# Designs tried in a protein design chat: VH-VL binders against PDZ domain-containing protein 8 (Pdzd8). Part 4

Target 1, 198 residues: PDZ domain-containing protein 8 (Pdzd8), of Drosophila melanogaster (Fruit fly) (q9vyr9r83to280)
Amino acid sequence: HQESLRRASALVSLNFVMQFLFHEFKNSNRVRKWFYRKLSIELDELISKTTTGKLLDKLTIKELELGDQFPDVKSLSVHNVELDKDEQRIENLDLLLDINYVGNFTTSIDADMVLGKKGSITLRVKQLSGMARLQFTRKPYTHWSISFLGDPELILDIESKYQGRQMQSNITNLISNQIRKAVRRKHTLPNYKLRYKP

## First folded at step 1 (VH-VL)

Design e08 (framework fv_ecleralimab)
Fold by ESMFold2-Fast, scan of step 1:
Structure e08 (fold): chain C 198 residues (1-198), chain A 122 residues (1-122), chain B 107 residues (1-107)
Amino acid sequence: as target 1 above (198 residues)
Amino acid sequence: EVQLVESGGGLVKPGGSLRLSCAASGFTFSDYWMHWVRQAPGKGLEWVGHIKSKYDSGTTDYAAPVKGRFTISRDDSKNTLYLQMNSLKTEDTAVYYCTTDTYEFGSYFDSWGQGTLVTVSS
Amino acid sequence: SYELTQPLSVSVALGQTARITCSGDNIGDYYVHWYQQKPGQAPVLVIYYDSDRPSGIPERFSGSNSGNTATLTISRAQAGDEADYYCQVWDSYSDYVFGGGTKLTVL
């Protein structure tokens, strides 16, 4: 019981610090450029690899707002840890996190389509929750990766337009399904400075 | 230290094909995104395309002028990058450089080879 | 496509400060990287992420980036600094954009 109270206190402290750092740095040029780049890569994948992309000439990020809350960590456990043979440094670290995000991340994307047609999408992430696996690995290069163990709960608000007209819910559902697929993929979070150095 | 050595350049006629190679050493080749950048004689630098590391899906992207004509590939077991150039045009005449990138937080070209000259003329 | 504009040439007297500009719409929202290229040689990275300096590049080289203009500053210019200088940004959708290049002449 004391252990449960101590863990709850530690999580409160972690969440408080992460919220503070989020609010302090969410409007920094470096942080915003990083999120812009990550989103741009995902949009490139959409254009190049999907049937939907064949209808698209170009996607442009018009607005990007990081929202009003950082994800809340409901539980944290160490699933695995591996140490260096000759030193006591961590080679692999495997963490399981129960996360709950209700921060209203919002992006607006303009779509240039075939035949000179125009579309736009405004996406807001109302909630994202589930069990995430966060892995630190030094081999083959030092990096972190994050993935969900199952299908996360994802609540989206999507507004889509084609030639200025609001689209019906079936079109919105197609977009929602594409985003759900992207969220289920493993995502790598390397530190470029550390990866560049030997 | 990082070494990049391009080869395979030469004289080729319009409509022809040519394959360039880049031998890499001094770093863990498989961990890096690799790029081709070209420079026409007396002109500026122009990005040609890149190939991602296998840990970032190993996909390729190309500049508009070469898309559909050029193909980038890599052989991580040989630490070698390739550029297959098809349907060559006189506008493709340039020194071709092999370069590295630390992509995730921004893209810049931290190491360059000496370049190999490709001349497309009749 | 995003476009970067550089002056064709800049002259500086030995020991004085050279400033090479790179202009683009809201370029301050991009990370700007700078390359030095001497005749017959491959380019060399001299500034990355607006103002960071690679190991081996002297402190005389510095960079800034705000609004619509990024600037490469070379203080206490030396004869060996004579070269072509290129700015570069990564735009969205796999666009790597170079400026047209600036020839620096050290008098």
Scores: ipSAE 0.000, ipTM 0.526, lowest interface PAE 12.1, mean pLDDT 81

Design e09 (framework fv_ecleralimab)
Fold by ESMFold2-Fast, scan of step 1:
Structure e09 (fold): chain C 198 residues (1-198), chain A 123 residues (1-123), chain B 107 residues (1-107)
Amino acid sequence: as target 1 above (198 residues)
Amino acid sequence: EVQLVESGGGLVKPGGSLRLSCAASGFTFSDYWMHWVRQAPGKGLEWVGHIKSKYDSGTTDYAAPVKGRFTISRDDSKNTLYLQMNSLKTEDTAVYYCTTEGYSYLFGYMDVWGQGTLVTVSS
Amino acid sequence: SYELTQPLSVSVALGQTARITCSGDNIGDYYVHWYQQKPGQAPVLVIYYDSDRPSGIPERFSGSNSGNTATLTISRAQAGDEADYYCQVWDSYSDYVFGGGTKLTVL
């Protein structure tokens, strides 16, 4: 009964189940709408929060595809677990996951800019890998949070247009940098951006 | 300028108690997980324990040799970390370092270290 | 309890490359961090997450980690590199584990 062999078998089973569930539910209206809402909230925050956002009047999601596969978990460890006073339910759970995502998540966004100008961006996530921290906490309210424990490997395919013409690579590099910054930030589930303040 | 200053070390007899303090400045202390790491004279580094930020529940974890005897706490209003050491043993003789653990998105390593405070447990 | 093994000492000639190893069962599945400690001083982080350098650490310091061995590499060794070097991992059972340390002597 070697723990390392048992752990490896469990990870294979976990990944198989997660991939199965992803392929079963990726085309469901409920799952697609959840991602649409999440992305819409992030885009609204970008408009209100950045100097670049001052040039943007409205961002509209034109296309959203969840891609080909769910992230693979290469390793899973329990960093911390806390039970309530009766030791009957989990109060805090802290997991470290070494993830590798190669799934081609794709979104196309139209931008209405000041002075009636128009732009568009198509973003495809080719790869996202690194160690993620997944936390469950009941206080101050029940939520999950996810963050990366370093700079993840992120490979993007980005196309951007202004007034119907493709933009130069320095513009796509600026967009890429904003996405990398967002990926490195801690995210809460459900999305409590309007309420959760560090 | 990030700075950590430990205090409270000294000579104590076996079975005694000491409370160490670590005063932090130059950064937003409340955002950081904090560690205690010790080093016996002429020996290597040994992790003692840590305390998470209030945004990560403020919970504590301890190394097996000190679990049940040592307690880590923090006072974010005073930017101060504490280590309460009870039932001290000669094996606890060491320089005790206060350290920061990265940022909320970076965990598992000790970024900034104080200069340490010496605790000697001897009769 | 998870255990990290380092050689007690490593010698390197001035200007040559020093390699300090840190061995552990499947250590390639962990992130390895490295600290430098000079006599009478507090440790200083020199490598984190296997191969990343903190601001202010020279590019001649590099790291790697695969299989059962992580390595800290110090190219173009200088007299000021003489110190004790510690590897460290986070493990869910043992929490934060340090290696025993390696004394680097620059000849």
Scores: ipSAE 0.000, ipTM 0.431, lowest interface PAE 17.4, mean pLDDT 81

Design e10 (framework fv_ecleralimab)
Fold by ESMFold2-Fast, scan of step 1:
Structure e10 (fold): chain C 198 residues (1-198), chain A 124 residues (1-124), chain B 107 residues (1-107)
Amino acid sequence: as target 1 above (198 residues)
Amino acid sequence: EVQLVESGGGLVKPGGSLRLSCAASGFTFSDYWMHWVRQAPGKGLEWVGHIKSKYDSGTTDYAAPVKGRFTISRDDSKNTLYLQMNSLKTEDTAVYYCTTSGDYLSFEGYFDYWGQGTLVTVSS
Amino acid sequence: SYELTQPLSVSVALGQTARITCSGDNIGDYYVHWYQQKPGQAPVLVIYYDSDRPSGIPERFSGSNSGNTATLTISRAQAGDEADYYCQVWDSYSDYVFGGGTKLTVL
């Protein structure tokens, strides 16, 4: 029980530090450019790799707001640790996290469509919660990945327009369902830069 | 230390084909986006195309002047990048550089390491 | 296609500060990278992410980027700084754009 109490205190400290860092850096030019470029790559892949992309000439990010809160970690446990006995380095680390996000991340995207048609979508993430697995490994190369253990709870607020006209709720529901399906499909987020180069 | 060594350049007639290679060493080649950049005699730098890492879908993209004529591929087991050039034009005459893109965290490429370049001359 | 514009040439006196500009529509929303190229040699990255320096590049080299103009600044110019300089950005549609290049002459 003492260990459980200590872990609870550690989570409060971790969440405080994460919220502090988020508020300090969310408006920095470097952080803003990073999110802009990540989203731009995803939109480029949507255009090039999907049937829906054949109807799109260009997607432009008009607004990107990181919101007002960083995700809260409700629980964090170490599922597996593998060490390099010769050098005492971590070879594999497997963490389970219970994540709850209520931060209003918002993005607005303008779509230039075939035949000169115009569309726009404003997406706000009201809530995202679920059990996630964070994995770190050094073989075959150093990287980390994050995936959900099941379907996360996702609450979205979507505004969509076509030729300046508000779209009906059944269309926004279809867009919402496609986003949920994409989140389900994109289970892993690779990151190959775990060490800073001094 | 990172090294990139291009080879395969030479004289070729208009309409001909040529394959360039770039041998990489000193880094984990499979993790990096790889690019070809060219420079015509006395002119500036021009991006030709890239191939993403297998972890970023392994897709290719090309500059408009070469799209449909050039193909970029990679062999991660041999740490080698390739540029297959078809239907060559006199305007393709240039020194071709093999380069790496940098930081995955930004998903925005800078060219941090360059080879010495290999000259391709398209002339009758 | 996005376009970057650089002056054809810039001159600087030995020991003085050179400024090389790179102009583009809303270039401040892009990361700008800078390369130095000496005759017969491959380009060398001197500034990346607007203002960061690679290892081995002297602190005399600095960069800035805002609005429609990015600037490479070389303080205390030396004879060895004489070269062609290129700016470069990555467009959101996987298109890499170089400026036309600026020849720096150290008088």
Scores: ipSAE 0.000, ipTM 0.495, lowest interface PAE 12.7, mean pLDDT 80

Design e11 (framework fv_ecleralimab)
Fold by ESMFold2-Fast, scan of step 1:
Order: sequence, then structure tokens, then C-alpha cells
Structure e11 (fold): chain C 198 residues (1-198), chain A 125 residues (1-125), chain B 107 residues (1-107)
Amino acid sequence: as target 1 above (198 residues)
Amino acid sequence: EVQLVESGGGLVKPGGSLRLSCAASGFTFSDYWMHWVRQAPGKGLEWVGHIKSKYDSGTTDYAAPVKGRFTISRDDSKNTLYLQMNSLKTEDTAVYYCTTEYGSTLFGESYFDYWGQGTLVTVSS
Amino acid sequence: SYELTQPLSVSVALGQTARITCSGDNIGDYYVHWYQQKPGQAPVLVIYYDSDRPSGIPERFSGSNSGNTATLTISRAQAGDEADYYCQVWDSYSDYVFGGGTKLTVL
């Protein structure tokens, strides 16, 4: 009982500190450039490597907002930890986290299409929830990686335009479904995970 | 310790072919995007092409001057990167470096962490 | 294609601060990485993501990037810092762009 109360209190403190740090640093140039660069690479891959990309000449990120909240950690467990030979520092660390994100991450993308046509899409992440594995390792260099153990719950708000006009909801739903499929393919264990090198 | 060792360079006539190899050790090769970067004698660095990790689709991309003539491949079971160079031109004379970029399931890091010592390719009559 | 411009050479006196520039249109919107190359040796990454240092690179090396100019700064220059320095950005999967290189001479 006492242990359960102590663990619950620790999670509240962790979430408070993470929210504070998020609001303190979310507008830093470094953090914004990182997200901008990562998203730009994914969009370039879409143009170059997919059938959908054959209809697109160029995708440009016009806005990037990191949102209002950091992910909330509902539970945290240590799956594995390995120390160096002197037992002085962590060499490998595996954490399992049950996360709930309701932070409204938003990006606006302009699309230059074939035949001089123009489109735009605004994507807002209303919710992202699931069990995640957060891994740290020092070999061959220090880095972190994060992946989902199963399909996460993803709720998106998508607005799309073609030639400056709002697109119908059936087209927005098609785009939403493509994004959900991409997230499942690229960010679900055992095959895929998002990595960060500090 | 991370090591990248290039081999296969040498003297070749214009129109000829060479295959370069890069043997990697000291890191998880399959997690990395692998690149070839060249440097003509007394000149600067020039990107040649890359091959992504299998987790990032294993696709290849090439710089315009070599596209259609050079082919990049990898063998993750042997921790080895290859560059097949066909229809060689005198402008291809350079030291060829293999180098690494940490990839992810979504994005690469865009910088080159580790470099080999290079292998010289000389294309002349 | 995107282009990066560096001065051909920069001279610095021992113990003084050297600044090597890398110019490009709106380069502040790109991440700039810097490499050091000594004669007969492979390049070595000295700065990545504008201002981060790899393990083993001394604190004397720092970087900045804003507007149209990125800068590599080497404080308290040492004889061992003599090398060619290259800036590099990513513009697309087929376009990893290097600057022309700057030869640093420590007098």
C-alpha cells in the first residue's frame, strides 16, 4: 500500500517536471529545427519513393507548433538496466511507459502539384496513446530510441485544401488513413522504432 | 573501436570499371545508412551516394554526376558496403571514403559520424 | 541545387580566436555540420547540428548558425588546429552539400 502510494507520487512529480521543461524549451530554435528537419526528410521520402509522390513536385512546411502539453506517463517500469564494469554509469536502459499525449502538435504543409496546381494540409495530433519502449545505449555512441509495443491510439484533426478551397471530408479521411498506416508500419516493434541521437 | 576500411582502388582506364569495398567493425552496421564521399586530388569533399538501412527501406540515392554509372549495395551479414563504378571518367579520379549516418525508422541524422581512411581511384590513359 | 560558400583560407595567431564562415541562402533554416581534415587523413566530425560537439572534441570548438551565415569558432588556437575545414548541410536525399573548404593556418 505504502509502496503503491509512493510510486503514484513519483509519477505525478515526473509528469510535473516534464511539463515544466517542455514549456520552458518548446520554443527553442534547436528543438523546432530538429522537428522541422525530421518532418522535411519524411516528406521528401513521400515525394521520391511513393506513387502519391508522382502527383507532387514539392512539399514545404509552412508552420510547426509543438503544442500545449508533453506526453503524460501513466505508468513506468524498468525492463532492463546494464551498468559499466565499474558499476558507475548506465550502459543500457530499457523503460516501458504507458503514455497519453493530448498536446495538439500541429504542422501546416504546402504542396506544389503537377500542372501548376497547389494544395495544402494542416495536421493536428489531438491524441496519441499507447505502450512505448524507451531505450538508451552508449554503443557505438550514446543514443535514445522510442517505439510502440502495439498499435497506438492516434486521433488526428486534418484540414486539406486544393487551389485554396476546402477539400471534402472523404479526401481528408483518405489522408488520415494513410498517416495511420505509416505510423503503424514505421513505429511499431519489433521491426521499427524512432531514434534520437543526443 | 569503430573502424571502416576501404579497398579496391587503383589505376583504371577511361570507360573501365572498378568495385570498391568498405569493411565495417565496432558498431551495429545494419542500423546505419552508408555513404560514399569522394575527394579529387587537392579539391574538396563531394557526396557520391548512399544506401539506407533495411529499417529505412534499403533504398539508394546518387549524386547527379554518377547517377546511372555507379551502384551502391550492402551485405549486412558481412558488415560490408560496396560501390560498383562503371563507365569511369577522368573526372572520377579521387580518394573514395565510406562514411556512416545514423538512421532511424523515420529519419536520418544528415551528418557523417565515422569515416574510413579512403582508397585512391585514378582514371587515366 | 543548394550552394555553400566558404573563404579559401583563414589565418589566426597562436592562442587567438579563428572564425570560419559558411554562407548559404537562409542557411539558418538548415542544420550545419563541420568537418576537420588534416593532410593525408580522413575528415573528422567536429561540430554537428550547428553547435553540438562529438565526444573527444575540445570545448575550444563551437558553432553558430543564423540568417545566411554559419560560423565555426576555434578559440585559443593551437598549431594542431591547422587543417582544412568543411561545412555541410542536407537539402534532399540526393543532395548532401559540402562547402568548398577553408584552409586554417596557425601562425
Scores: ipSAE 0.005, ipTM 0.541, lowest interface PAE 11.7, mean pLDDT 82

Design e12 (framework fv_ecleralimab)
Fold by ESMFold2-Fast, scan of step 1:
Structure e12 (fold): chain C 198 residues (1-198), chain A 123 residues (1-123), chain B 107 residues (1-107)
Amino acid sequence: as target 1 above (198 residues)
Amino acid sequence: EVQLVESGGGLVKPGGSLRLSCAASGFTFSDYWMHWVRQAPGKGLEWVGHIKSKYDSGTTDYAAPVKGRFTISRDDSKNTLYLQMNSLKTEDTAVYYCTTYGSSYYKEYFDYWGQGTLVTVSS
Amino acid sequence: SYELTQPLSVSVALGQTARITCSGDNIGDYYVHWYQQKPGQAPVLVIYYDSDRPSGIPERFSGSNSGNTATLTISRAQAGDEADYYCQVWDSYSDYVFGGGTKLTVL
């Protein structure tokens, strides 16, 4: 009983601190540049993986808004932890987080296509909920990664245009499905000590 | 200790072909994007192209001057990066550097460089 | 393609402060990285993400980036700082752009 009350209090404190840090740093030029570069890499992967990508010359991020809320952590558990032979440092850490995100992350992307054609996509994440796995490992190199267990609940607003004309729902649905697959993939996160030092 | 060692440079006639190699050690090669950067004698640095890690689909990108003529490949089992240069022009004369990052996450700058290998394209 | 402009050369007296500029349209919206290259040697990263120093680079090296100009500042210049310096940005779509380089002469 006491344990349950303490755990509930700890989650409230965690969410409060995470929301505070998010609102403090979401408009930081450094944080915004990081997300800009990360998204640029993801877009580059998208065009190089697909036959459709051969019709794309350049993708440009026009707008990037981190939204209004950080993900709310409903539960947090340590699934696995591995120490080195000296038992002095963490080699592997495996965390399970039940997250609920309702923050309106928004990005707008302009596409320059072959033969001078133009396209654009505006994506807004209305909701992302599910069980996430956050892993730290030093092998093969020191990194964090995040992935979802099963299919997360994902609600998107997508507007897509070709030559200034709104694309058909079928095309928008294909784009939506590709984004859903991207969200379900395992993503490698940067070393926070190098990027976010004061 | 991270080491990158380029080889395969030499004198080639215009229109010829040459393959460069870069032997990597001291890091988990397969996890890193690998780049080629060149420098013409007495001139500045110029990015040539890169190949992504297998975790990022192993795709390649090239600078406009070399697109369609140069091909970048890698052999993760041998920790080796390659640059196949075809239809060489005198403007391709340069020292070619193999480069990568200090961390596989940060792909915007180059922590590690090899010593370079000179390619001279001349009649 | 995005273009970066550096002065061809900068001179500084021993013990004084050298400033090397890198100009680009709205370069303050990009991260700027700086490399030092001595004759016959490969480049060495001296500043990354505008102002961060790699391990082993002395605090005399600092960087700033705002508006249309990024600046590499070398305080208390030493003879060993004499080299070519290159700025570099990553443009959208994996386009890696280097400046033309600046030769620093320590008098």
Scores: ipSAE 0.000, ipTM 0.511, lowest interface PAE 12.4, mean pLDDT 82

Design e13 (framework fv_ecleralimab)
Fold by ESMFold2-Fast, scan of step 1:
Structure e13 (fold): chain C 198 residues (1-198), chain A 121 residues (1-121), chain B 107 residues (1-107)
Amino acid sequence: as target 1 above (198 residues)
Amino acid sequence: EVQLVESGGGLVKPGGSLRLSCAASGFTFSDHYMHWVRQAPGKGLEWVGHIRDEANSYTTDYAAPVKGRFTISRDDSKNTLYLQMNSLKTEDTAVYYCARDYDLWTGFDYWGQGTLVTVSS
Amino acid sequence: SYELTQPLSVSVALGQTARITCSGDSLDSYYVHWYQQKPGQAPVLVIYGKNNRPSGIPERFSGSNSGNTATLTISRAQAGDEADYYCQSYDSSGDYVFGGGTKLTVL
């Protein structure tokens, strides 16, 4: 039980450090460019993989604001760790995290549609909570990937416009449902599919 | 304008050594993983190896046929990628391309024109 | 051992649809990229991340993955599409793997 208490204290310290780093670096050009790139990749995949995407010529990110909080980690468990041959460096790390995000990440996207039609959407993530799998790999690229083991709790604020006019709530509900399905269906944000552990 | 230009190819005898260079321009070289891919005359493409960026401590991976004989390195201050080839075999005869990528999703979006390495007696 | 298998050659009539396949274990779990190579030239990325086109690649090019097979589809084939086509993906260790290549002939 002593070890459990120590780990709980370490988790509080980790959350404090991550919040500090987030606030310190959220406005840096490098960090903003990284999020811009990851979002651009997801939007390109959305255009190519959905029937709705056949009506879209391109999506352009107008605004990207990282919000005011980093996700809180409520629990952390290690499911796999692989060290290099010298046992000095992590080559693979597979973690399960119970996360709670209440940070107001916001993006505004312009949509150029077929036949010269124009649309726009503003998306704000009010809350994202659930069990996430966080994987660090060095092959083929060094990257962190995140996926959800079940249906996360996702609360969104969505505004959409078509030809400069606000769309009715049934359209925003369709967009919201598609985003929820995409988040659940993706095994890895943003890059590739990961298989869940049994 | 993104450009990759290989150099250093030529004729070398079996057991010899050769060093290839790839000069990069038109992009932030230090942000990209860099690869060597080869193609034997009339044959298909074969991945040789790659080198990661500074954030990943310039770690390298190699295909099994070249592991232990070839070494990949880079000099970000000169925007240059290198391939040191030792203990060359006739089976290493190929056009050697350098290529860039950024992550798993994007593939090799830019390639050099290639440089021919011929290993023969 | 992980290998990507492509047919050696595919023929298509001008204006018709060509399909080039790439088979490998559990390919639907990985991104598959496609490259076009004309004689004496470097490869050119034509499809990345399963079904995305780089700038300058015509809409006639598309990709799809299902089970163990990835397919490059070239609709309304033109004489200029005649080339070797290579698929590229990843093995279970994360190493890069190319298919053997397919020569497309436009009749």
Scores: ipSAE 0.000, ipTM 0.489, lowest interface PAE 13.8, mean pLDDT 80

Design e14 (framework fv_ecleralimab)
Fold by ESMFold2-Fast, scan of step 1:
Structure e14 (fold): chain C 198 residues (1-198), chain A 122 residues (1-122), chain B 107 residues (1-107)
Amino acid sequence: as target 1 above (198 residues)
Amino acid sequence: EVQLVESGGGLVKPGGSLRLSCAASGFTFSDHYMHWVRQAPGKGLEWVGHIRDEANSYTTDYAAPVKGRFTISRDDSKNTLYLQMNSLKTEDTAVYYCARELDYSFEAFDIWGQGTLVTVSS
Amino acid sequence: SYELTQPLSVSVALGQTARITCSGDSLDSYYVHWYQQKPGQAPVLVIYGKNNRPSGIPERFSGSNSGNTATLTISRAQAGDEADYYCQSYDSSGDYVFGGGTKLTVL
């Protein structure tokens, strides 16, 4: 019982600190550039790896707003821990996080398409909640991976245009489905493709 | 089209070694964590161990009864998963299944092989 | 660490609803997956996550979690549902664990 109370208090403190740091740094050029770079890599991957990418010449991020709140951690547990030979350093760490995000992360993307056609998409993440697995590994390079256990609850606002006209729900639904697939995918931080190959 | 096929099972004496293989086809093998699950005759399912993907540095985890004796490895270029079993005991007698973990980290085993029997006896 | 507890057997009459339980510490924090195994065959995933069905699994199969107990519900039971059922989740160390299995008999 006492341990449950201490754990609950620790989560309140963690969430308070994370919200404070988020509000302090969300408009920092360093933080905004990091998100811009990460999103740019994901968009480049989308063009390179999908059949839809054949219709896309270039994707440009025109706006990026980190939103109003950092994700709220409802629970945190250690799934697995591995230490090095000397038991001095963490080699692998798996954490399970029950998260609830209600922050309105927003990005606007301009799409230059084949044959000189132009589109745009504005995406706002209203809510994202679920159990996430956060993994830390030192090999082959130090990185973190994040993925959801099952289908997270994801509420999106999507506005899409083609040649300046608002698109019907069919196209918005296709975009929504691709975003849902991307959110469910395992994400590595930093992206392994940024690693220098000798 | 999506399938896993195990091979390498057989009869081995206590203290012996055996290597199992699992050939994957019909999907992008390199995108999935892969598992070995065993089932002793007339008993329930028992997780043996897994190997993660390249993004997680091919790290492995093992169930306590096999830790230190079994080694899991994979060759993504050949779409093949391996289980190296050393210091075999009679209680290791079981059908060994190769299983694929769902993409997007559901950590459920959606595709299973037919299994290969390993019998450890004198 | 913890273990997953299932009843050894459950009986259900044709057309009635069968419920198979799986209990363990902290199950409310994890997904529980369910597998069906018929004699001489490999296991088949029937429910994954909170309540998702793979292609080919009929709507009669559903899953639910409440506290430390997960339940597989099979409505309108058919003779072909007779099998061993296993739940699967995680222990506190992050290893995968299976329940002991439940034999479903359709009367």
Scores: ipSAE 0.000, ipTM 0.450, lowest interface PAE 17.2, mean pLDDT 81

Design e15 (framework fv_ecleralimab)
Fold by ESMFold2-Fast, scan of step 1:
Structure e15 (fold): chain C 198 residues (1-198), chain A 123 residues (1-123), chain B 107 residues (1-107)
Amino acid sequence: as target 1 above (198 residues)
Amino acid sequence: EVQLVESGGGLVKPGGSLRLSCAASGFTFSDHYMHWVRQAPGKGLEWVGHIRDEANSYTTDYAAPVKGRFTISRDDSKNTLYLQMNSLKTEDTAVYYCAREDYVWGSYTFDYWGQGTLVTVSS
Amino acid sequence: SYELTQPLSVSVALGQTARITCSGDSLDSYYVHWYQQKPGQAPVLVIYGKNNRPSGIPERFSGSNSGNTATLTISRAQAGDEADYYCQSYDSSGDYVFGGGTKLTVL
């Protein structure tokens, strides 16, 4: 009984603290620059790893809004932990999180395309939920990485334009599918030196 | 205008010590990882080591040939990067460059370099 | 340990296209950046990431990656492009590493 109450209280406290920190820092210059650069990683990979990337010369972030909420953690478990024998500190840590994000993260991206054509994409993440694996590793450099176990539920609003006109649904679906594939890849944070292949 | 100016190079005997400085201006120095890169006369570029920012606790990494002998530090209040070189060897003879690391489009790059300072280790 | 291999020298005729290669096992996992160094001067970043140019670098400079090989391409070569070119990436431990450098001669 006490243990169940303690566990429920711990998750409520974690979510409350994370929401507080999110609202406190979402408009700070450092946080906004960090997300801008992180999104730039994803866009660079999208250009590199997609068939549509061959039609793109450059992507430019025009708008970035971090949205209304931080992800809710529904469960948290330690999947693996390895200690540095000499220091008694964590060398590797694997966490499994059941997350539910309903925060309306929004970005607007301008695309310079082949033959001088112009496009734009406005993307809103309405919901992202699923089992995430969060890994901490000290070697070869100290970093965190995140990936999803299986296919997360991802609900997107996408507005795509080509030469100022709404894009066809097949092109919007290609963009959506590439974003879904990108979300499933392992992403390294914050000391990023390594680009993982598919 | 981003500017990096190295100083402190000179002639030193094997086993000696030397301290290099890099004065930064034209940008927010405290926001960037800083690197030392060297180049022996007529040879290629060789990474020496780096120091991270305050958010990463000013942690340092070094290339194997200099590990244990060289120490990198920084003073964000003075916009200055340092390289303390101890137990110098003749193979440490090189022009030492100060370089700024910036994160752009998913990549960490050395986007600005100083002019370099020559360190000569000879008997 | 990971090594980045570049040709020692490449020659190109004025107005023609030069290609400088950089090969290494870790290039499947890491981006390659390119630096230009003229005699007596500090290196200058000319290409970073997949194919990005810093402000002031002409569009004649481009980069590409295919498997374990990265290529710096300089189209419509000019006398002022004559320099040493270095690729830079990361070794298997994640430490920074430079290629041996390629001397480009514009004839």
Scores: ipSAE 0.000, ipTM 0.440, lowest interface PAE 17.9, mean pLDDT 79

